# Designs tried in a protein design chat: VH-VL binders against Coenzyme F420 hydrogenase subunit gamma (frhG). Part 32

Target 1, 258 residues: Coenzyme F420 hydrogenase subunit gamma (frhG), of Methanosarcina barkeri (p80491)
Amino acid sequence: TNKIKIGHVHMSGCTGCLVSLADNNLGLIKILDDYADLVYCLTLADVRHIPEMDVALVEGSVCLQDHESVEDIKETRKKSKIVVALGSCACYGNITRFSRGGQHNQPQHESYLPIGDLIDVDVYIPGCPPSPELIRNVAVMAYLLLEGNEEQKELAGKYLKPLMDLAKRGTSGCFCDLMYDVINQGLCMGCGTCAASCPVHAITLEFGKPQGERDLCIKCGSCYGACPRSFFNLDVIPEFENINEIIANALKEGESDD
Short names: E, the ipSAE of ESMFold2; O, the ipSAE of OpenDDE; V2, 0.75 times the mean of E and O plus 0.25 times the DockQ between their complexes.

## First folded at step 17 (VH-VL; framework fv_iscalimab)

Design e2 (from e1 with heavy chain P105L; at its last look DockQ between E and O 0.77; V2 from the best seeds 0.68)
Fold by ESMFold2, look of step 17:
Structure e2 (fold): chain C 258 residues (1-258), chain A 120 residues (1-120), chain B 112 residues (1-112)
Amino acid sequence: as target 1 above (258 residues)
Amino acid sequence: QVQLVESGGGVVQPGRSLRLSCAASGFTFSTYGMHWVRQAPGKGLEWVAIISYDGYNKYYADSVKGRFTISRDNSKITLYLQMNSLRTEDTAVYYCAKRGYTWELYFDYWGQGTLVTVSS
Amino acid sequence: DIVMTQSPLSLTVTPGEPASISCRSSQSLLYRHGNNYLDWYLQKPGQSPQVLISYGSNRASGVPDRFSGSGSGTDFTLKISRVEAEDVGVYYCMQAYETPRTFGPGTKVDIR
C-alpha cells in the first residue's frame, strides 16, 4: 500500500505544465491523499534539495549556461527511478529552443536543450501544456505500474507504452513523424490543430488533409504533441470501460465513507 | 491543370538588380510553399529558396542569402524573386516549382524557366 | 549541407539495352519510419525537369515500368530496363532529407 514519491523539477519553462497538473483540483487532492507523496516542488513545497523519488516530473528545457540547472537535471536522473519529460519544452525544447520571430533571449536559443539531450528519459508527456486529464491518467497508471497487482501493472504498461516509445525516439519531432504515425494510418480527423501549432507555418490543410513543407520544418515536435491522435493507443481499446472504471474509482475513493 | 510561368529574366550587369515573377494556376496556390531552383547554362540544378504558403517564413541557399528575397502575393497568385547585387555566377535559368502532396516531397510541377544573364 | 554525387556523369547506351545510374549522399537519407528522402528527375533536352521516382523506389504517375529505383541510406540506383529514344536527357537525384535540398551533378544519358 505504499505511496510513490513524486517530485516536480522546474527547469527553463513557463510553469504552465505544473498549472495544468494543478487543474485536476479534487483529483489532485485524492492522488496526494491516497497514492503519492509530493516530495519535491519548489513552487508547492518547502523542500530545497533534490530527494530520492520514484517519479520525477521535469518541466522545461535546460539552459547550458545555468550550471545549477545542469547539475540539478543530472542529480534528478540519479535520484529518480523514473524520469518523465513533462511538456514539449522538456521533450523537444519548444519555444525556448526555437524561434523565428526575431526575438532573441539571453542566452541565445542554441543554449537551451531538451532534457533528453543530457539525461536518459523514460516517459514523454508532450504538449504545451499537456492536458490535465493526460497528466492525471499518467499519474494513476504510474502508481498502478509500481504498486498495482499483476493485472493492473500489465494494463498500466500497455497504457504507458506509446509515451515510453516516444521517449526512446529522441529529442526531435518532425512533421514527417505525424505523417507516418497519424495520417498514413488513417487516424487523421482533419481538425487542423497541427497547422495551428506550427511555429514556422510549415503545415497547411487542403480539403481537410494536412500538407507540410519539410524544408521549413525545424523538428520541434509541436505538431506531434498537439495532435490528439499522435500517440493514440489502439492496444487498450478493448479495455476502455475497464480503464475508465479504474480511473474513476481511484479518484472517487476519498468520497466514500472511508 | 497545374501551370507555372516564369517571367522577368534578362541581361543585366554585375551589381544590378532584377525581379522574377512566377504566375501560377490550376492548384490552390495559397496552401503550398513555393520554391525557386536555378540551373547555370550547361550545368546542374541548384535549389535557391522556399517561402511558406502564407509568406510568413522563408529560407535561402547560402549562395544567395542576403542578396535575394523570395516573396508571394496570394491574391495575385504570383511568386516573386528579388535578386540584388547580382554576380556572374548567378547566370542561370530560374525555375519556380512546387512540391507534391504531404507524403511526396518531390517537385511535381516546374515552370518553363526564365533566363538571367549577368555579364559585364 | 548534404553532398550528392552521381556516377557515371555521362552514359551512351544502345537503344533497347539497360542503363544504370548511381547516386550517393554524404549522409543517410533514411528516416526512422523506413522512408528514404531521395527523388530522381529526368530533364529532357529543352525541357524542365520531371520526376521519375520518389522515396527512392516509388514510380511517379505516368512513368513507364522500365524505370525503377532501388537502394537505401546513402547509396541509390536508377535503372532503365530498355532505353528508348525518348529517355535521352540528364538524370538528377535530389535529397529532400534536410534543407537546403541538394541535387546530384547529373548523368547525361544519350543513345548510339
Scores: ipSAE 0.576, ipTM 0.833, lowest interface PAE 2.0, mean pLDDT 84
Fold by OpenDDE, look of step 17:
Structure e2 (fold): chain C 258 residues (1-258), chain A 120 residues (1-120), chain B 112 residues (1-112)
Amino acid sequence: as target 1 above (258 residues)
Amino acid sequence: QVQLVESGGGVVQPGRSLRLSCAASGFTFSTYGMHWVRQAPGKGLEWVAIISYDGYNKYYADSVKGRFTISRDNSKITLYLQMNSLRTEDTAVYYCAKRGYTWELYFDYWGQGTLVTVSS
Amino acid sequence: DIVMTQSPLSLTVTPGEPASISCRSSQSLLYRHGNNYLDWYLQKPGQSPQVLISYGSNRASGVPDRFSGSGSGTDFTLKISRVEAEDVGVYYCMQAYETPRTFGPGTKVDIR
């Protein structure tokens, strides 16, 4: 089986998503040894040329005043089969939406957009950062989608479908999404994580349920990304054990060779 | 029973300041963002400002931005509107308004309003 | 800001007859989950506004069934199937799609 080509494209962000990916430790090593080649990563090598990739993991939002970044994201779309918005910045802008210019090193950088506003995105991985496990799982599923057998491809498709649907929704992460996907579905456990994650204090808890203020919502997606039930969809639940087994097996086979 | 009672209105000269209050009862005040809406005499309704449940975040209409300050004291279950540099066009009945539960955006309760008259 | 318009601005209706008020927004109020963020309010003489319809077509609690809201996107209609004396007042549409919230100019409804 051929290894897929994965690139990490860093836009405007803190690189926390890449760190989260790295937190997979031996799992990441196994992926890189057996399933994927990291062909682009500015954090590791200052290579300006964006190569052809099977999967582009794009972290961060795009500064509109940085022409190079705008061109890079377009190039990324051109050079990639699958574009993944890695993290809430790339998905929804997240904290970068607070940027208004005047920062010390680049005061002229005033406007930041999630990547979906500039290019077509195939998959969203919300989170700040996304969990190492989720990132890992998406990587494995991407591999199976591209290089797996028919059964594996089908399973990978099911797994990725919710994240693909998020990408289709667009670059606004409204609290209403949490309402629709979690609260109204009876999945809310009243943990308060969404409220705690809201940077503009647009969410609070009443009677164990989130209450939001749309008028204050900046559509950053923090609440959705932070919610432990956001990706708990009914389509994947029946396959959960199978998915976990596949992932576990994929990761174990690499350990035996070391 | 939800009640909103505005107070603090009166006649004031242009350039002066006035502070409005809205006393709330009958609901968990501290979990709701609150709004001010005003209505000039014989005119329509105009949204003025919103404050988050904890007072952390605020938004204003452009017409009042920089002059008005919305605030709240959850311990007193009271919403405030500090109005500075008042203009004649600020003459209006000022309502405090509450939205519905959860993601219900409509104003389910309004106060009776307090009249502010800015006149030389 | 989203600009709201209403037509007519005034309406005189014979009791028992139907009434219709139109509201238009400068941009779509329809969100991706299918909700229209358009509300209708009635302000009776000498009173505070009260909600009639939320989300375009959802009748508020306690509102008589003679009131109905319809429309989607940018065009909305409030209908009163049989106008009663108690329905006299000014009707406002309001968008809650984005901040600032904006109201229509109002439609004054009187009885002949």
Scores: ipSAE 0.713, ipTM 0.897, lowest interface PAE 0.5, mean pLDDT 91
ESMFold2 (binder alone), look of step 17: mean pLDDT 91; pTM 0.927

Design e3 (from e1 with heavy chain Y101R; at its last fold request DockQ between E and O 0.62; V2 from the best seeds 0.71)
Fold by ESMFold2, look of step 17:
Structure e3 (fold): chain C 258 residues (1-258), chain A 120 residues (1-120), chain B 112 residues (1-112)
Amino acid sequence: as target 1 above (258 residues)
Amino acid sequence: QVQLVESGGGVVQPGRSLRLSCAASGFTFSTYGMHWVRQAPGKGLEWVAIISYDGYNKYYADSVKGRFTISRDNSKITLYLQMNSLRTEDTAVYYCAKRGRTWEPYFDYWGQGTLVTVSS
Amino acid sequence: DIVMTQSPLSLTVTPGEPASISCRSSQSLLYRHGNNYLDWYLQKPGQSPQVLISYGSNRASGVPDRFSGSGSGTDFTLKISRVEAEDVGVYYCMQAYETPRTFGPGTKVDIR
């Protein structure tokens, strides 16, 4: 089996998405032993220049006033086959869209954009952070898409399509997207996570039903990424109900064929 | 029945202050953002301000920013507009308005309005 | 800010005849799910505004079916199939796409 080259590119983020990836523990070790080389990660590897990568996992938003970050994200796109926006900050800006400048440490750093405003992005993994399982699943499916046989590539394509469709949709995440994708589809559980996560107090609940003020929304995607059902894969949910078993079988078949 | 009743309008001189109130009933006031909209006599409508359901976040039209303050008291079920440094251009009927149910952005109920006249 | 325009600004209609009012925005009001954030209001003489049409085409509760809205993006139309005496007033379009909300200048509709 050939290994793919994976990198973790850290922009303006808290490193929590990388920690979530690491919470796969032994699953991560198996991936790095058998399926992927980690060719870039400043917290885990001693490589300081952006190399060629098959998959770039980009965490965080990009500060426009940080010239090095802007150049790094452009270089990442240039050097990578697949660019993944890892986490809601990379996908939509998340809390960094609230930035107005003047913050104590670097007051001139005032404009933070999701990476898709600067480069083309292939796949979104929303969340703050995304679950360890989702990140693992995307990494495995990217491996199968690049190195798998025809059946494995078809499986990977089905799994990734909703996340690729999110990337095509754009870099804004509005409460109205949550209303359309979740609440109007009858998928809302009434948990209130969307209201609790809203930094501008645009969302509240009435009898377990979300209620929102579009006028106050800053399009940060916080509610969308926090909702446990926002990127629920309606088209493929029945086929992937046993996702752990499906992944194990797919990886075993790839090895035995080689 | 939903009702919105404005009060506090009157005649004042430029540079003075006035506070408007909007008494609400017939809906769960504490879960709705609230708006002020004004209409100069014989003229069109101009949006003025919004306040979040809990009062923590507010936005203003540029024409009033820095001079007007929107606020609310959910225990009294009342919306307020504090208008400072009034100008003759602020002469208008002031309406309070609420959006439709859930998240519908259109204004489904308006008050009767209260007239504010700013003149020398 | 999104600028809203209306045409005509004034309209006199014989009772029973149709009327048509145009509204144009300086930016698209269409969101990705197919929603146009454009509403129509009627302000009858001596009254507060009341909503007629939401999302460009949805009639509000209690609004007669002689009122209809159409259009998308930047160009919207309110039609009254047969104008009645109770339809007299000023018609406003309003965008709710972005803050600040902005209204058109109004179209005054009178009967003969």
Scores: ipSAE 0.663, ipTM 0.886, lowest interface PAE 1.3, mean pLDDT 86
Fold by OpenDDE, fold request of step 21:
Structure e3 (fold): chain C 258 residues (1-258), chain A 120 residues (1-120), chain B 112 residues (1-112)
Amino acid sequence: as target 1 above (258 residues)
Amino acid sequence: QVQLVESGGGVVQPGRSLRLSCAASGFTFSTYGMHWVRQAPGKGLEWVAIISYDGYNKYYADSVKGRFTISRDNSKITLYLQMNSLRTEDTAVYYCAKRGRTWEPYFDYWGQGTLVTVSS
Amino acid sequence: DIVMTQSPLSLTVTPGEPASISCRSSQSLLYRHGNNYLDWYLQKPGQSPQVLISYGSNRASGVPDRFSGSGSGTDFTLKISRVEAEDVGVYYCMQAYETPRTFGPGTKVDIR
């Protein structure tokens, strides 16, 4: 099988997501050796021309006062088969939503939007940063979706479906999504991770279930991204073993997914 | 049974301060954000403030920002509203209100209210 | 802030007759999962407000079925199929779409 072309597109952000990807260590090496070529990464190579890519991992939000950035994100969409919002900044704007200008060294940069407000996004990977494993798995599944056999494509599709659906919901991460997708589906374990992840203390636990305050929710999506069951939904559960097996096999040394 | 009991209202002159209390019972107070809502005599309802379950986060209506402080003591199961620099337009019955179940924004319970009269 | 309006501001109804109150918001109150963040409250004379309808159409516990809420987005309606004496009071709509919460001006309902 052919290696897919992956690019990392850095917009306005801290580069923490790329670091998280790198934290996969041998896993990342495996991906780069067998499954993907990193054809664009401004952080690693000073190349401004955005090439054609199979998968674009976009980190950060877009500054509206940076016209080049706006054009770059549009170009990314044109040049990519799959656009992935990597991290909560790209997905929901995160802290960039609170920008008001006056920030060094570009005080005129005052408005930022998540990339979904400017382009169509195929996949969300929320988190600040997302776990290395999740990023890795999405990369593997993206490869399998594009280059795998029929069975692999099907499983990859199932795995990515929750993340794709998240992207379809837009650039607002509401606690209500967690309720709808996890709590109301009986998937909540009462672990409290969502509450712990909430930066504005809009969530707590009562009797083992999350209690959310609508008035305090800033729609940052932290709770959803942090929840261990957000992407382990009723559609994925039946295929859990198969999915894990495929991922494990893909990451084995000396093995090919052909 | 859920109960909210406001107290601390009275007659004060403009510029003075007053502290309202709301004693809560019948629910897990410490897991709920709480609200203050006021109603001027013969007028409609006006949202005043919200405080998170642990007091970490607070929001205020513009009309009271910088003058009012919402707080709570979960150990005493009590909500407070410190009102400083009172104005005549602050004259109202003040209600503490509880939201519904998780994420439900509607106020399922209101206190009886306490009257604050600001007059010279 | 979201501006809430109501019409009419006052209504006199013969017992047994229907009543209808309109509420409008300056912005859509529809968010996700079909949720309209619009509530209806009744404040009876000398009492605290009480919730009648949540999420635009959900009757609160204990609320008679003669009360119904409808609408979506920016236009909402509270209906009382058969007004009773106990329904006298001021009805408020409230948006909970964003903070600060805002109320309509209220509709006073009296019995003829």
Scores: ipSAE 0.870, ipTM 0.964, lowest interface PAE 0.4, mean pLDDT 93
ESMFold2 (binder alone), look of step 17: mean pLDDT 92; pTM 0.932
OpenDDE, look of step 17: ipSAE 0.777; ipTM 0.944
ESMFold2, fold request of step 21: ipSAE 0.601, 0.537, 0.589; ipTM 0.853, 0.827, 0.840
ESMFold2 (binder alone), fold request of step 21: mean pLDDT 91, 91, 93; pTM 0.926, 0.921, 0.943
OpenDDE, fold request of step 21: ipSAE 0.793, 0.795; ipTM 0.958, 0.958

Design e4 (from d1 with light chain N35K N36T; at its last look DockQ between E and O 0.91; V2 from the best seeds 0.00; counts 0 for: grease 19 > 18.9)
Fold by OpenDDE, look of step 17:
Structure e4 (fold): chain C 258 residues (1-258), chain A 120 residues (1-120), chain B 112 residues (1-112)
Amino acid sequence: as target 1 above (258 residues)
Amino acid sequence: QVQLVESGGGVVQPGRSLRLSCAASGFTFSTYGMHWVRQAPGKGLEWVAIISYDGYNKYYADSVKGRFTISRDNSKITLYLQMNSLRTEDTAVYYCAKRGYTWEPWFDYWGQGTLVTVSS
Amino acid sequence: DIVMTQSPLSLTVTPGEPASISCRSSQSLLYRHGKTYLDWYLQKPGQSPQVLISYGSNRASGVPDRFSGSGSGTDFTLKISRVEAEDVGVYYCMQAYETPRTFGPGTKVDIR
C-alpha cells in the first residue's frame, strides 16, 4: 500500500490546529507509519520549497501584505491534489478578521483572508481548533479516498461530503448556517456553545434555542465550528458503525490496513 | 403583547444633547438585539443603530457615528439613545424596533416613536 | 452601503384596482439557503411602519393575501391585487442583507 503525501501549510495563525492534530498521539504515529508521509511542515523543519502533495492541510489565514504567504498559498494549490482548510481561520478567517495591523513585529500586516478567497479549497474543517478526532478522521478518510478499495472510497466520499459542501459555501460562516444545518434540522440540543463562542455577542439563547443578530454577525464561523452538532450529518449516520470500524481498524497497532 | 414605548423627545437647540428611552414589554427583552430607526418629517426611514442583547456590541449609521450612543438596561427592560451634538438634520421621529424571532431580520414590532426637533 | 430605489414615488389608485410598486437594490440581496433579504413595510398615516412582506415574498402574519411580493436579485415588486382604503400610506422596501440597513425612499399610495 502506498502512503499518501500530506503537508501542513501554516499561514497566519496560532498553530493550534496542528497541535490538535498532534493530540492524536499514537493515532498520529500510526497514520504516519502506515498511511501518510508528512512531506512538508514548517513547524518541524524550515523548508521553503513546497513539494507535491496529495493532501495539504492549510492552517491559518493569509496576510495580504505578506507577499510570500500569498505566493505560498497559490503554490500550495498548484502542488496539492486536495487542499484542506484546517481550522476556522483558514475556513472563514475567524479571529484574524479582527486584525487591523499595528502589531509590534509586523505593523503593516493589516489584512487577513481565509484561504478560500485566494485559492480553491476542497474541504473545510471548521473549529478553533478542530477536535483531534475530526482531524484524524479526515486524514484517514482522505487516505481511503485516494488509496482505498471501491467500497472504502465510497464511504470516504460520504464522510467527506459535508466538509466538501462547507468548502463550496465559501469563506463566510454565517450564524444562518447553524440555523439551517442544525437548529432547523432538529439537531440543536440547546447547549449554548455557539453563543458562548461568538466573539461579537451576536448569538443568544431563548427558550433553549439560539437566536442571532444578522447585523452583528461578522461571519467568522466560530459558532459553527464550536457547535457539537454541526457535523452531525444525516447522510453519514447510517454509516456510523462502518466508519468507526474502519477508523479503528486503520489505527490498530501492528496491523496495516489497505 | 409586545409593546415598545419611546420617550424623551422634544425641542432642543443645535449642539445640545438629548436622551431617548424605549420601554419594552411583552417579550424577552434581554435576548434581543434592539434597533433605532428614525424618520425626518415628511421623509423616509433611516436606520440609526443596533445594540446586542447584552449591550456588548453596537453599530451605528455613519450619519450619527461619534455623536449617538445606543445602550440598554436589561434590568429595566429599556433601550436608550444618547444623542450628543445634535444637528438640525437629526430632527426626526425616532422609533425603537424589534427584530423577528431567531434569525428573522425584519422588524416585527415598532414603537409609536418620539419626536426630536433640533432647531435654533 | 446598499442603495435602495423605488418607483413610482407616488401612486393614486381607484379602490378595487391593482397597484404595483417596484424596488431595486444596488446589490443582490440573495444570500445562503435561497433567502432574499428584502422586506416591505407599510406606514399608514399617523402610524408606525409595519412589516408586510419578508424575504421578498413571505407575507407577514395578519397581512391580507391581496398583498404579494416577488422578485429576485436586485429587482423586486410589491403588488396589491385590489387596493382598499386601509391600504393608503407609504410603502418602503428595506434591505436586511448587510449593515447598515437601508430603506427605499418610499412610495405614497393614495386612493382616487
Scores: ipSAE 0.778, ipTM 0.941, lowest interface PAE 0.5, mean pLDDT 91
Fold by ESMFold2, look of step 17:
Structure e4 (fold): chain C 258 residues (1-258), chain A 120 residues (1-120), chain B 112 residues (1-112)
Amino acid sequence: as target 1 above (258 residues)
Amino acid sequence: QVQLVESGGGVVQPGRSLRLSCAASGFTFSTYGMHWVRQAPGKGLEWVAIISYDGYNKYYADSVKGRFTISRDNSKITLYLQMNSLRTEDTAVYYCAKRGYTWEPWFDYWGQGTLVTVSS
Amino acid sequence: DIVMTQSPLSLTVTPGEPASISCRSSQSLLYRHGKTYLDWYLQKPGQSPQVLISYGSNRASGVPDRFSGSGSGTDFTLKISRVEAEDVGVYYCMQAYETPRTFGPGTKVDIR
């Protein structure tokens, strides 16, 4: 019945993942009214110190040359029960891995790393940005995992497992991951998003199937994070065919039982 | 029936330039990255360069960086290697090569090669 | 750069006898999904190289079953169960793990 403490920790990112979370509109208000306290969010609040949190939603990659950012991400791990890499920049580095500072006002910036290179991460939510629904679903499932009854904890664990497995895989995304996770599973739709997202032009399509050049791949994870099917999009898995109804029922059950 | 045919080799003095061509057929050239690999006489194989399927991105062995330029013309189904500031160490048979289907990295087809001799 | 070595550098085999060629890499060639990025090539006299073995152990199309590859990590072996006259040439291992691709020095196989 208790509220959980959620924070948004902003590293080197565009704030787009936070905006996507905010696009839940009334759903966000209900979460903040009934289920969670937003105890940290530099974009929305002027809180300077990183507090104790149940769930930290970390957006963006970490600039190694920014001493404060490196200390903040380590402090976030210390202060948080669950750390979520929110968005492809936090999960894999994505576009930020190519930032040199030369196109910006800081030419001495040498590297941006995904947060998992510096701290242990429990859950990945890839995407640039992830959909508002996916972020909401993960937040609700994190609540159920921490505060739910036995059935609710089982549901939450089942929902989160693919995203937790992504976190265990590491901070690099090989094009080969699409071959094994999407194409060999019969999930590829031939949309070409992976090819369009590749910063080194290592990927193209032939006969509706991706083709790739390992020699040019820099393992930045852009293609994997951009693919709508790469983390087994939970909306297309039969077990979660009615995910919006499952979420609504879980929130009603928590409401009635308290 | 994949074929790769190199041309443009010859004898040239150090410091001069040559351009090699590789005419391709029997596969969808515009969806494959292409490679150059060379072999000095009596020596082993050395990878030289790759170009992406669309020509946008290129990568070179350290031994040829700054002197060689890989390029392609997908409308002519042809791969090129422009070799400038040639050295005697560049004397070799030059092969073009194609990777395997989808993502498979091995070179499943090679050309017959064209000999470049750099000597005074 | 990944350094590839081979041994022996030359061998002479009586027709019908087995042969074994060793290849060693300076770092592991094993990557995710259980893939080992090591390939074997044969260059017959006067010909271009042709692939024999991919991913350490997979025979390429049209390669006789007397050729087999084994090994993982940094140590790899190509075996020919019964050497035939058409098997003469130079055998190269190549890593495809990272760019630049690198080849072993080659093993010349002759018959007597």
Scores: ipSAE 0.601, ipTM 0.863, lowest interface PAE 1.7, mean pLDDT 83
ESMFold2 (binder alone), look of step 17: mean pLDDT 91; pTM 0.916

